# VHH binders against Profilin-1 (pfn-1): the designs that were tried, part 35

Target 1, 132 residues: Profilin-1 (pfn-1), of Caenorhabditis elegans (q9xw16)
Amino acid sequence: MSGWNAYIDTMTAAAPSIKRCAIVGAADGSVWARTEADNVFKASEEELKTFVALFNDVTQVPAKGADIEGVHYVVPRTEESLIFGKKENTGFFAVKTKSAVLIAVYEGPNEVAAQVRKAVESMQTYLNNAGY

## First folded at step 20 (VHH)

Design wj4 (from wj1 with I102L)
Fold by OpenDDE, fold request of step 22:
Structure wj4 (fold): chain B 132 residues (1-132), chain A 123 residues (1-123)
Amino acid sequence: as target 1 above (132 residues)
Amino acid sequence: QVQLQESGGGLVQPGGSLRLSCAASGFTFSTYDMYWVRQAPEKGLEWVSTISYTGSNTYYKDSVKGRFTVSRDNAKNTLYLQMNSLKPEDAAQYYCAKWYDLFTGSFGEFGSRGQGTQVTVSS
């Protein structure tokens, strides 16, 4: 198991309402690690390439939305290193680190979403401090 | 006011079992993922287990896998931790919480833990 897989394990343990998640390269969307087995993160390479490019100008994302795993999400707002979307009782949080994008797809109410965000942002901070 | 009250701790011999409970009030328990965390004497906080708000997903610290089982009854606003095959290294104050940061090892302001329940494992 790669070192990045360990981060996937920690993220899912930190927020168990995460259904699928991935760590991808910020530059090209290449998958470094992802949930597997029963909850495989299924975004294609082309989709991820497009997705990570959204961070080049996050201000335009709310108008367009974002697609992950073939699902279109409404993006209410963005922050410089944070894109989040919603679709019914599902959503995602994506945060950008120095070299990576962390993506977590979740299912649950707003309270759960807040927990997922905390987990993703905590990992973001941890990786940034580590130089990634 | 958020309240969490742990109970069920006690003194057991190695190999024994305990069932911890956490009574929750003051928030919508059924819409939160919940956490078990413990702190042994002279040690830091240690994550034990997490359970999703529906109970469908559970995660455990490696050292407790196969021995501990987390569950919940949302109708009763209660979180449980069944601890079997207890070992001396399991001795700790056990806390339930609405949040625990696995990266920083802290509850933060969001993690309104209770007073905890003491688990002692000794021959």
Scores: ipSAE 0.923, ipTM 0.957, lowest interface PAE 0.5, mean pLDDT 96
Fold by OpenDDE, look of step 21:
Structure wj4 (fold): chain B 132 residues (1-132), chain A 123 residues (1-123)
Amino acid sequence: as target 1 above (132 residues)
Amino acid sequence: QVQLQESGGGLVQPGGSLRLSCAASGFTFSTYDMYWVRQAPEKGLEWVSTISYTGSNTYYKDSVKGRFTVSRDNAKNTLYLQMNSLKPEDAAQYYCAKWYDLFTGSFGEFGSRGQGTQVTVSS
C-alpha cells in the first residue's frame, strides 16, 4: 500500500458513513489512493479529469451539477476549494488541497453529511499543512 | 442540550472484560456516527472506535482490533463498547462523542462528550 492508502483508512474511520472515497491529483485527476474491495471508488480517469477541472471555476458548478462514478449530483453551492453535491439520501464532498482533490461519497441524513464534511475538511487542513 | 453519559467502567484484571454504555439525549442519536475515545493518565486523547449511524460500518484502533466491539441501539439511544481481553494499556477514562477529529486528536466544538467512565486494568 502506498502512503496515501493510510489517509484513505483514516478518512473512512473518521466518517464511517463514507461509502467510497479517493485522493486524486488536482492537476489531472490521477488516482493516488481510493477505497477498494466492496467499497471500490469507481470513477473513471476521464470523469476525474473533468471533475478536478471544476475547481478552476467553481462558480459555474451549481448551474451544471457534478458527476461522480456516473451519478449526477445537484450542487447547491460551492466554495473556492469545496464542491459538494446531493442526490436523495446520498452525496459527496470534494475538497482541494495544494496538490490533491479529496472526494468522499456518503450515504445518510444531513447530520451524517455534516460529520463527513468535517472529516474531509480536517484532512484537507492536515494535508495543506503538510505541503500537499 | 446534548448530553452523553458513559457508564460501565470499573476495575478488572488483565484478560478481563467490560461493557461500556453511552446514554445519549438532546439530539437525534440515530442520525449520527458515534465515537469512542479514551485518555490515559498523563496521555493525550486517543481514538478507539467509530460506528456509522446505522451500525453497518465499524472501525477500530489497531491495538484494540479483535478485542473491542462497538455497537449501538438506536431505539434506546445507546452506544456500546464491549471490551474483551483487556490489557493494562487499555486503562483510561473512556468517552463517547458524536464527533472526534482523527487528524487533530480533538473533539472540537461539535464533539460533545460526557464525563467519561474510568477503566482500570490491574492484577
Scores: ipSAE 0.919, ipTM 0.954, lowest interface PAE 0.5, mean pLDDT 96
Fold by ESMFold2, fold request of step 22:
Structure wj4 (fold): chain B 132 residues (1-132), chain A 123 residues (1-123)
Amino acid sequence: as target 1 above (132 residues)
Amino acid sequence: QVQLQESGGGLVQPGGSLRLSCAASGFTFSTYDMYWVRQAPEKGLEWVSTISYTGSNTYYKDSVKGRFTVSRDNAKNTLYLQMNSLKPEDAAQYYCAKWYDLFTGSFGEFGSRGQGTQVTVSS
């Protein structure tokens, strides 16, 4: 239905070790698009509202960790517009654009994590340049 | 030094098949997602296919879906592209790569891809 679904398709093709991903509104966590079917991104509305609010002060996130899809992640690092969460062989990268937060949940070694980060940051730059 | 060496290109008639190989060395092949990208003369780079580090997830450009199959053998450090039902529009230099940025259309830094292998489709 929405043009945002095409961005989900591009993200999964860009980093094939992404298991699930979503584009959500930065202000309220509303889902603009997400992976569906067997790969459904299953975070609740309430969880996403809490999650995007982490970007209001990323410096507090490493001390507390982050929850998404009912999974708790250790947050080893943040940057002004990026949160990296890790749990065993899985993790997430989340980045904020002007209007959205992009969330990608992946599985794999650190080399794969670096590829996922590059894909997510490339989309972040693309959307910011487009005014989103 | 990271090395990627493509092989298996050649001249094929429309409807024919080719199998491309990419021999990898100088890095831990089994921990990287891998990419096939092509370039026709005087055209930009065109993403073809992506495969996850285990081989469990594969993705294809729409125009090759159903005709091309990407695979990998991590024990042999080799990436493959089986190309069936080849069309004139598939003629290009084919590269395997450790990275390809689908949003910018580039390989990134030098050494992320091999030298390529030429696929020519004509009758």
Scores: ipSAE 0.789, ipTM 0.897, lowest interface PAE 0.8, mean pLDDT 92
Fold by ESMFold2, fold request of step 22:
Structure wj4 (fold): chain B 132 residues (1-132), chain A 123 residues (1-123)
Amino acid sequence: as target 1 above (132 residues)
Amino acid sequence: QVQLQESGGGLVQPGGSLRLSCAASGFTFSTYDMYWVRQAPEKGLEWVSTISYTGSNTYYKDSVKGRFTVSRDNAKNTLYLQMNSLKPEDAAQYYCAKWYDLFTGSFGEFGSRGQGTQVTVSS
């Protein structure tokens, strides 16, 4: 298996209500890995560059919201390394590691959202401990 | 009070089949993704399968793909694992859980699991 693609496989298995996810470079939004095939993560290079820049000052994000895959999300609040958004019954969690941003788009109730957040934050910790 | 009760384990010959059940109560089963995890005495915890809250997405450890099928009946608050073509390496205590952290290899503090059901494969 390819290196970064194995992390995508593990994330989707860890939180099966994730519909699409990606690992992108924190500096420039370059895609290191993403869900492919029937559920391709479709964000453009320009959109991802804009998205990862939100982590430069997360306190400004609730006023603007965030766009992923051409969908605008309301961002109710943020944390230093976490941005999450909601639109109807879908949402996303994004976390920043030392070198990367992990993005997971899911669908489901609040209980599922909590499980998705736990999976994403566990991967965040794993990558940070590995130096990424 | 969250409760998960596994059943259906037993002794089986290599190549045989078992169907595990997990009866859930004390929480809204239909709003949680669910997990099957197993443990052999000398091997530590090992993730087996995950199923989304609707049952529409399923994932399996590579070594059980094509042999095991996870399913759920939300009307009966029950999670299932159909195990076919069983091998000696499948022998373990099998747990159902509301959460399993694939990155740390552990059950979380807020998750709950049952007591497990033992699967033994003769050889």
Scores: ipSAE 0.788, ipTM 0.895, lowest interface PAE 0.8, mean pLDDT 92
Fold by ESMFold2, look of step 20:
Structure wj4 (fold): chain B 132 residues (1-132), chain A 123 residues (1-123)
Amino acid sequence: as target 1 above (132 residues)
Amino acid sequence: QVQLQESGGGLVQPGGSLRLSCAASGFTFSTYDMYWVRQAPEKGLEWVSTISYTGSNTYYKDSVKGRFTVSRDNAKNTLYLQMNSLKPEDAAQYYCAKWYDLFTGSFGEFGSRGQGTQVTVSS
């Protein structure tokens, strides 16, 4: 499906330290698009269903952390539509739009993490304005 | 304070080559992804290329793929853009930046920039 793949391409160009990313349905975690080939986003359907459900109440997430691609992350805090996690020199940012959850897994220092967050939030705004 | 100084522009014939440099200071260059952005006279900003903080990942606007190569030397705090097979459409003021928002087509809070360097391609 080529329509959503363009958003994945734009996200990786906007934040080149993203290693893998995906756009998934907020209701069920179904994959609308993801990084492929050598950078395949490898979360299972079961894992994604559990992950997107965290957005039903983000205030409960810091106590237990979050799992993506079989990796457990510490979640220091959340915002209404944002969950982010840290593990060593890697992390993720995930944001919820009206219909989707955007997930980006990155590697790099705090300065890179800030750039990744900005890219993901810019796309969140873009998709919300487009009705997604 | 953050400083970005572009250089290496000039006048070149179609098919020619130029190498742009961007000298960075006032921040930890090696911990930032970096961006090349250009602007032709009376036109909007246009993203050209992005490179990760290690240099391991590079991305290009479709119209420059295969002709332009972005690179960096973190020991020298310098970003580069090698431009080959230049076309009249590539003529623009070229800027390096700490950030460029590909979704809005604008610089943001990270988007410190210098004066840029002019690339002119003339038959």
Scores: ipSAE 0.697, ipTM 0.860, lowest interface PAE 1.2, mean pLDDT 91
Fold by OpenDDE, look of step 20:
Structure wj4 (fold): chain B 132 residues (1-132), chain A 123 residues (1-123)
Amino acid sequence: as target 1 above (132 residues)
Amino acid sequence: QVQLQESGGGLVQPGGSLRLSCAASGFTFSTYDMYWVRQAPEKGLEWVSTISYTGSNTYYKDSVKGRFTVSRDNAKNTLYLQMNSLKPEDAAQYYCAKWYDLFTGSFGEFGSRGQGTQVTVSS
């Protein structure tokens, strides 16, 4: 198991309502690690390239939304290093580190979403402190 | 206010079994992922297991995989931890929480852990 796969395992353990997640390069959307087997993260390389580019100007994202795995999400608001979206009882949290973007797709109520956000942001902080 | 009350701890011999329970109140238990965490003497907090709000997904610390089983009854607002084949290194105070940061090793205020239940493993 690669070092980045270990972070995927930690993220899913930290927030078990995460359905799929991935760690991708912030510069080009290249996949460093992702959930596999029954919960394969299915975003294409082209889609991920487009997605990570959203962080170049997050202020425009709420107006157009965001697409992950062929699903369009409404983006209520953004922060400098955070994009999150919603669709019915599903959503995603995406955070940017120094060199990576962490993406977590979840299913559940708002209370679960709050837990997922905490997990993703905690990992963001951890990776930033580690220089990634 | 949020209340969590752990029970079921005790003294067992190596290879023995215990079943821990966590009674939850003061929040909508069925809409939260739940956590088991333990702290042994002179050691820091250690994540043990997590279960999704529906119970469909479970995760375990490597050292307890195959021995521990987390489950929940949302109708009873209760979290469980079945512990089999207990080892001396499993001895600890066990806590349930509605949050635990696996990266910082802390509950924070959001976690709202209970008083815990003591598990002792000795021959």
Scores: ipSAE 0.916, ipTM 0.952, lowest interface PAE 0.5, mean pLDDT 95
Fold by OpenDDE, fold request of step 22:
Structure wj4 (fold): chain B 132 residues (1-132), chain A 123 residues (1-123)
Amino acid sequence: as target 1 above (132 residues)
Amino acid sequence: QVQLQESGGGLVQPGGSLRLSCAASGFTFSTYDMYWVRQAPEKGLEWVSTISYTGSNTYYKDSVKGRFTVSRDNAKNTLYLQMNSLKPEDAAQYYCAKWYDLFTGSFGEFGSRGQGTQVTVSS
């Protein structure tokens, strides 16, 4: 288990309604770690490359949405280092750190989504402080 | 007003069992993931367990895996922690919360924990 797998474990424990999640390189979308076994994060390398590139200009993302694991999500709005999407009772939060993008796909109501966001943003802060 | 009230703590011998309860009110309990956190004397807060809002997913601290079981009854707005094979190192004040930051080790304002329930394990 790589050091990044430990972050996956912590993130899923921090927000148990996360269905799948991954840590990928901000530059190229390469997978550093992801949920495995029954909850495999299934986004392709090509898809992730496209996804992380969205952070180059987040202002354009709401107009076109975002795709993760072959699923299209509506993106209501974005922030400089945050992209989030919704689809029915599911959604995702993606945050950018200095060198990585954290992606968490969740299922649940808005209250759960808020918890997932807190977990992802907490990890973002932690990694930024660590230089990642 | 968010209210959480823990109960079920007490004094047990090593190897004993306790079942903690957390009564929730003032918010939609059934739509929140819930957390158990403990604090031993002169020690910091320590995450114990989390459970998804439906109860379908559970996570545990490594040291309590196989011994503790988290569950919930959304109809009763109640969170549970079944504690078996208790050890002296499990002694602590146990809190339930609707948030705990596993990275910072804090509840924050969103967590809104209760007064806690004391668990003592001694021969």
Scores: ipSAE 0.923, ipTM 0.957, lowest interface PAE 0.5, mean pLDDT 96

Design wj4 (from wj1 with I102L)
Fold by ESMFold2, look of step 21:
Order: structure tokens, then C-alpha cells, then sequence
Structure wj4 (fold): chain B 132 residues (1-132), chain A 123 residues (1-123)
């Protein structure tokens, strides 16, 4: 999806401490776009199908954590359309839009994490307003 | 009290070079990703470049790739933009910022920026 690749480029430019990111279908975890080449987002479609299903009931996620790219993260809390996970100095933010889930994996201190969250939520709002 | 101060602007001919500096104080500079943004007269804000908090990841607007280089010195709390092969379309007020929202094209509610430094390209 060539149009969606531009959103991957914008996400990484918006929060340069993002290591990898992807846009996947909210219903089935199918990959619409992802970081490629030296920074390939390597979650399988089966892993992503499981991951996006977490948004069906976010209240259960903190008890078990979440796995992305075979890495287990602690999920301290969730919001109805936001799941974030932490592992030492790395983490992820994932947000759900009408049609998609945006996933960003980053490395950095809390100040960087806040910048990553703002970028991901801004894209979430943009896509929701565009009907996606 | 967050303070950002840009400097290094001036008048150059097309093809010339300038190096912009941004002196930061009042916050822990080394824990923030940083942004360069510009604004030409009577035009909107335009993202130029971002750099990660360590300096290891850099991104550029397509029209400046290969000509501009962003860097930082965390020991000196300073952000830099080396601008080579300057073109008339690069003329603008240049700002460094602690945040810039690429999706809304604004500094946002909690964004901080300096007063800017003027770059003029004239033949």
C-alpha cells in the first residue's frame, strides 16, 4: 500500500527515537505498511492477529502483558484505544483507529516516550478524522 | 524555564552555506528528540529536520536531503543545522523546537521554540 508507506515515513520523522513501526488492519492484523530494510518490523501476521485482538478488551491486557516481535512487554495500564508496553529502556505504543492499529516500538527515556506517544496519538486523530 | 536561542542566520548567495546553532537551557536537553522548523514570509510552518536524543537517528524533508545535516552536542546543550547548497526556496525564519507535530503542522500545546534566526538567499 504505497499511500500507507508515506505514513510510516511521517511517523519515524515525527518521533526519531522510534526504532520500528507498522500500520496493521484492526480486524485481522494484516500489514498495510511497516518499516523495512535495516529496521524491518518483524512481527508475523499470526502474532499481529493476536495483538490487534487485545483491543477487543483492553482491560485484560495489564494482567498478562503483550508480545510484539517475540518480545514480552509489561503493560502498566491501558485506555480504550491505547495499549503501551515497557521493557527496560524500550517500549511500544499502539493505538486503534476506525480501521487500523498503529504500532511504534521505541528506545529512550520517559521524555522520549512522551514524544512518541504524542506522535502516535496525533496520527490516530488524523486517520480517524479521515475516516480510517 | 525552557529557553531556546537560534543563531547563525544571515545573507548568502545561492549555493552558499550557513551553520545554524540552537542553545538550549532550562531542561534536560539530552533526553529530548529535537526539531528544526522553518517559515517563509506569508507562508505556514514547514518541518525541516528531526534528530533523536542521542543524535543517532536523523530525518529530513525531501527537498533538503543531501544538503542539510542536523547534529547535536549534548555536552554543550546545543543543536546544529549545517546548510549547504542553499537555494532561494530555503529562505525563511528557522526555529529549533522541543516538539513539532508533523500531522497538524504546529508546535502544539506543550511545544517550546526559540525566536528564530533569519536565512536570506539572494543572487
Amino acid sequence: as target 1 above (132 residues)
Amino acid sequence: QVQLQESGGGLVQPGGSLRLSCAASGFTFSTYDMYWVRQAPEKGLEWVSTISYTGSNTYYKDSVKGRFTVSRDNAKNTLYLQMNSLKPEDAAQYYCAKWYDLFTGSFGEFGSRGQGTQVTVSS
Scores: ipSAE 0.785, ipTM 0.896, lowest interface PAE 0.8, mean pLDDT 92

Design wj6 (from wj1 with Y100F)
Fold by ESMFold2, look of step 21:
Structure wj6 (fold): chain B 132 residues (1-132), chain A 123 residues (1-123)
Amino acid sequence: as target 1 above (132 residues)
Amino acid sequence: QVQLQESGGGLVQPGGSLRLSCAASGFTFSTYDMYWVRQAPEKGLEWVSTISYTGSNTYYKDSVKGRFTVSRDNAKNTLYLQMNSLKPEDAAQYYCAKWFDIFTGSFGEFGSRGQGTQVTVSS
């Protein structure tokens, strides 16, 4: 298993209601790793470049929402390095590290969403501490 | 208040089997992903298995894949771990939990777990 792919595997094990996830470059949205096979995280390069740029000013995101994998999500509110998007019984959490943006798409109730957020934030901290 | 009660541990010979149970109360069990974690003497906390709130997604530490099976019965608020082909290195106190941070190896500030159940593997 390649280096970045191991982080994808750990994330899905940490929060098993994650359906798809990816690690992308914070500067350009380039895909470092993602879920594959039957749960391919499929977002265009254009979407990802636009998506990571949202972190340049997260305060503007709630007014616009966010698009991932061609799906539009409502963004009720943001935090400095975290964007939460919601659509019906699905959602995403995205967090920015020094070099990367972590994106996790999940399905489930609010209790599961809270567990997904904890997993994503824990990996955010881990990567920041490792210099990424 | 969240309550988790593990049971089903005991003494078993190498190659034997045990089935652990975890009775849950004080929260809506069916809306949480659940975790099995263990701790051996002179070792830190070690993630063993995770199961999604519906039971449809399960994950295992590599060293237990094919030998351990996690499951849940949401109608009975109970989590299970079937442990087959037990090895001496599986001997530990086993905990069920609402959360475990695989990245830090801890239950975290908001984690909750029971008192655990002891699994001993001896000839």
Scores: ipSAE 0.719, ipTM 0.876, lowest interface PAE 1.1, mean pLDDT 91
Fold by OpenDDE, look of step 20:
Structure wj6 (fold): chain B 132 residues (1-132), chain A 123 residues (1-123)
Amino acid sequence: as target 1 above (132 residues)
Amino acid sequence: QVQLQESGGGLVQPGGSLRLSCAASGFTFSTYDMYWVRQAPEKGLEWVSTISYTGSNTYYKDSVKGRFTVSRDNAKNTLYLQMNSLKPEDAAQYYCAKWFDIFTGSFGEFGSRGQGTQVTVSS
């Protein structure tokens, strides 16, 4: 198992309502690690390239939303290094580190979404402190 | 207010079994992922297990995989941890929480853990 796969396992353990997640390069959207088996993260390379580019100007994202795995999400608001979206009882959290973007797709009520956000942000902080 | 009450701890011999329970109140238990955490003497808090709000997904610390089983009864607002084949290194105070930061080893205010239940493993 690659080092980045271990972080996928940690993130899913930290928030078990995460359905799929991935760690991708912030510069080009290249996949460093992702959930597999029954919960394969299915975003294409072109989609991820477009997605990570959203962080170049997060202020414009709420107006147009964001697409992950062919699903369009409404983006209520953004922060400097955070994009989150909602669609019915599903959503995603995406955070940017120094060199990566962490993406977690979840299913559940708002209470679960709050837990998922905490897990993703915790990993964001950890990776940033580690230089990634 | 959020209340969590752990129970079921005790003294067992190596290879023995215990079943921990966590009674939850003061929040909508069925809409939260739940966590088991433990703290051994002179050690920091360590994550043990998590379970999704529906119970469909479970995760475990490597050292307890195959021995521990987390489950929940949302109708009873109760979280469980079945511990089999207990080892001396499993001895600790065990806590349940609705949040635990695995990276920092802390509950924070969101965690709202209870008093815990003591597990001792000794021959």
Scores: ipSAE 0.913, ipTM 0.951, lowest interface PAE 0.5, mean pLDDT 96

Design wj7 (from wj1 with S106N)
Fold by ESMFold2, look of step 20:
Structure wj7 (fold): chain B 132 residues (1-132), chain A 123 residues (1-123)
Amino acid sequence: as target 1 above (132 residues)
Amino acid sequence: QVQLQESGGGLVQPGGSLRLSCAASGFTFSTYDMYWVRQAPEKGLEWVSTISYTGSNTYYKDSVKGRFTVSRDNAKNTLYLQMNSLKPEDAAQYYCAKWYDIFTGNFGEFGSRGQGTQVTVSS
């Protein structure tokens, strides 16, 4: 779990409007690493288990929305391995790799959202290429 | 058309200071996170600093932490890098950019950047 902290550091540096992020196990939502201290990623075990299961059929998610950190998001867009959630000027991008789900919660306009998406997709590619 | 123009480079002695500026136009500067990246003649691209669109979150490469300060003035569409306690290893062409991919070490296809400004540190 400790070795994954470097990926959290890199993600926040890559997209500085990320407020909180986490790397969780794709099968069970177990937390491998997350932002800590003043920016603690606060999703519960139960919430994360439910959240990662959304990737079993992303086509169903826009109708229901998604919950993370006790916040309900509208989901205007999904792709096979990506869920985008939005609430007011905040949102999240979550991407699935072979073994993990990367979750980044951000605050900012659409231009910032695009930069956050690029960062999470770049890390997704990196982890998939490494076998994770 | 998106335009970024760096300035403020020059020759300084070790321990000296410089303030870099990046003038932005052709896009809504205040809605983008921004990046400082540098390249020394013998080295590849090196991420230096990142700042959020409001200026509230800043990040730095470990070797410049405590010596460099990134800031922005959204009313003037300008990004800044204050460089203090300069060392020979800081000598490089410095670029500001709308995007830099820390994972791949490249600007990517849509990473608009300026032409850069040269920082030279002589002992």
Scores: ipSAE 0.762, ipTM 0.888, lowest interface PAE 1.0, mean pLDDT 92
Fold by OpenDDE, look of step 21:
Structure wj7 (fold): chain B 132 residues (1-132), chain A 123 residues (1-123)
Amino acid sequence: as target 1 above (132 residues)
Amino acid sequence: QVQLQESGGGLVQPGGSLRLSCAASGFTFSTYDMYWVRQAPEKGLEWVSTISYTGSNTYYKDSVKGRFTVSRDNAKNTLYLQMNSLKPEDAAQYYCAKWYDIFTGNFGEFGSRGQGTQVTVSS
């Protein structure tokens, strides 16, 4: 178990409506840590490579959406270091740190989504302050 | 207005049990993940447990795993914390919240808490 697994555990504890999540390299989409077992994060290497590249130009993402774990999400809007998507009662939040992308896939109503977003952003801030 | 009212605290001996309740109103309780947080004397706030809005996922601070159980009744807008095998270090004011930042140890602008309920563990 890598040190990054602890952050996965913390993120899921911070937002228990997260179904799956991962910490990946911002440069290449390599998986540093992810939820396991029944909640295994299933995105492929190629998919993650494509996904993290979206942060190079987030302005184009709303027009085309984003794919995670073979699921296509509508992306209402983006921010410089934030991509989020929705599909029915599910969605994802992805935030970019200095060196990583944090991805959280959640299920629940909008209120839960807001909680998940704040948890992911809090982790983003924490990791940025830590130099990651 | 969001209201949270904790109850069920009290004085118990080490090894004893308590069941805390949190009555929620002023928001759609069933659509929020909920949190238990505690503050011991002269200590900061610390996260205790989190439960998803459906109750399907639960998480615990390491020191309370196996002893504490979080649950909820969405029909009654009530959050629960069953505390077994209580230890002196569990003594604290316990709060429920609809959000808590476990990274900073704060409720932040999105969190709210009630008056809390006091748990004392002493022989």
Scores: ipSAE 0.892, ipTM 0.937, lowest interface PAE 0.5, mean pLDDT 95

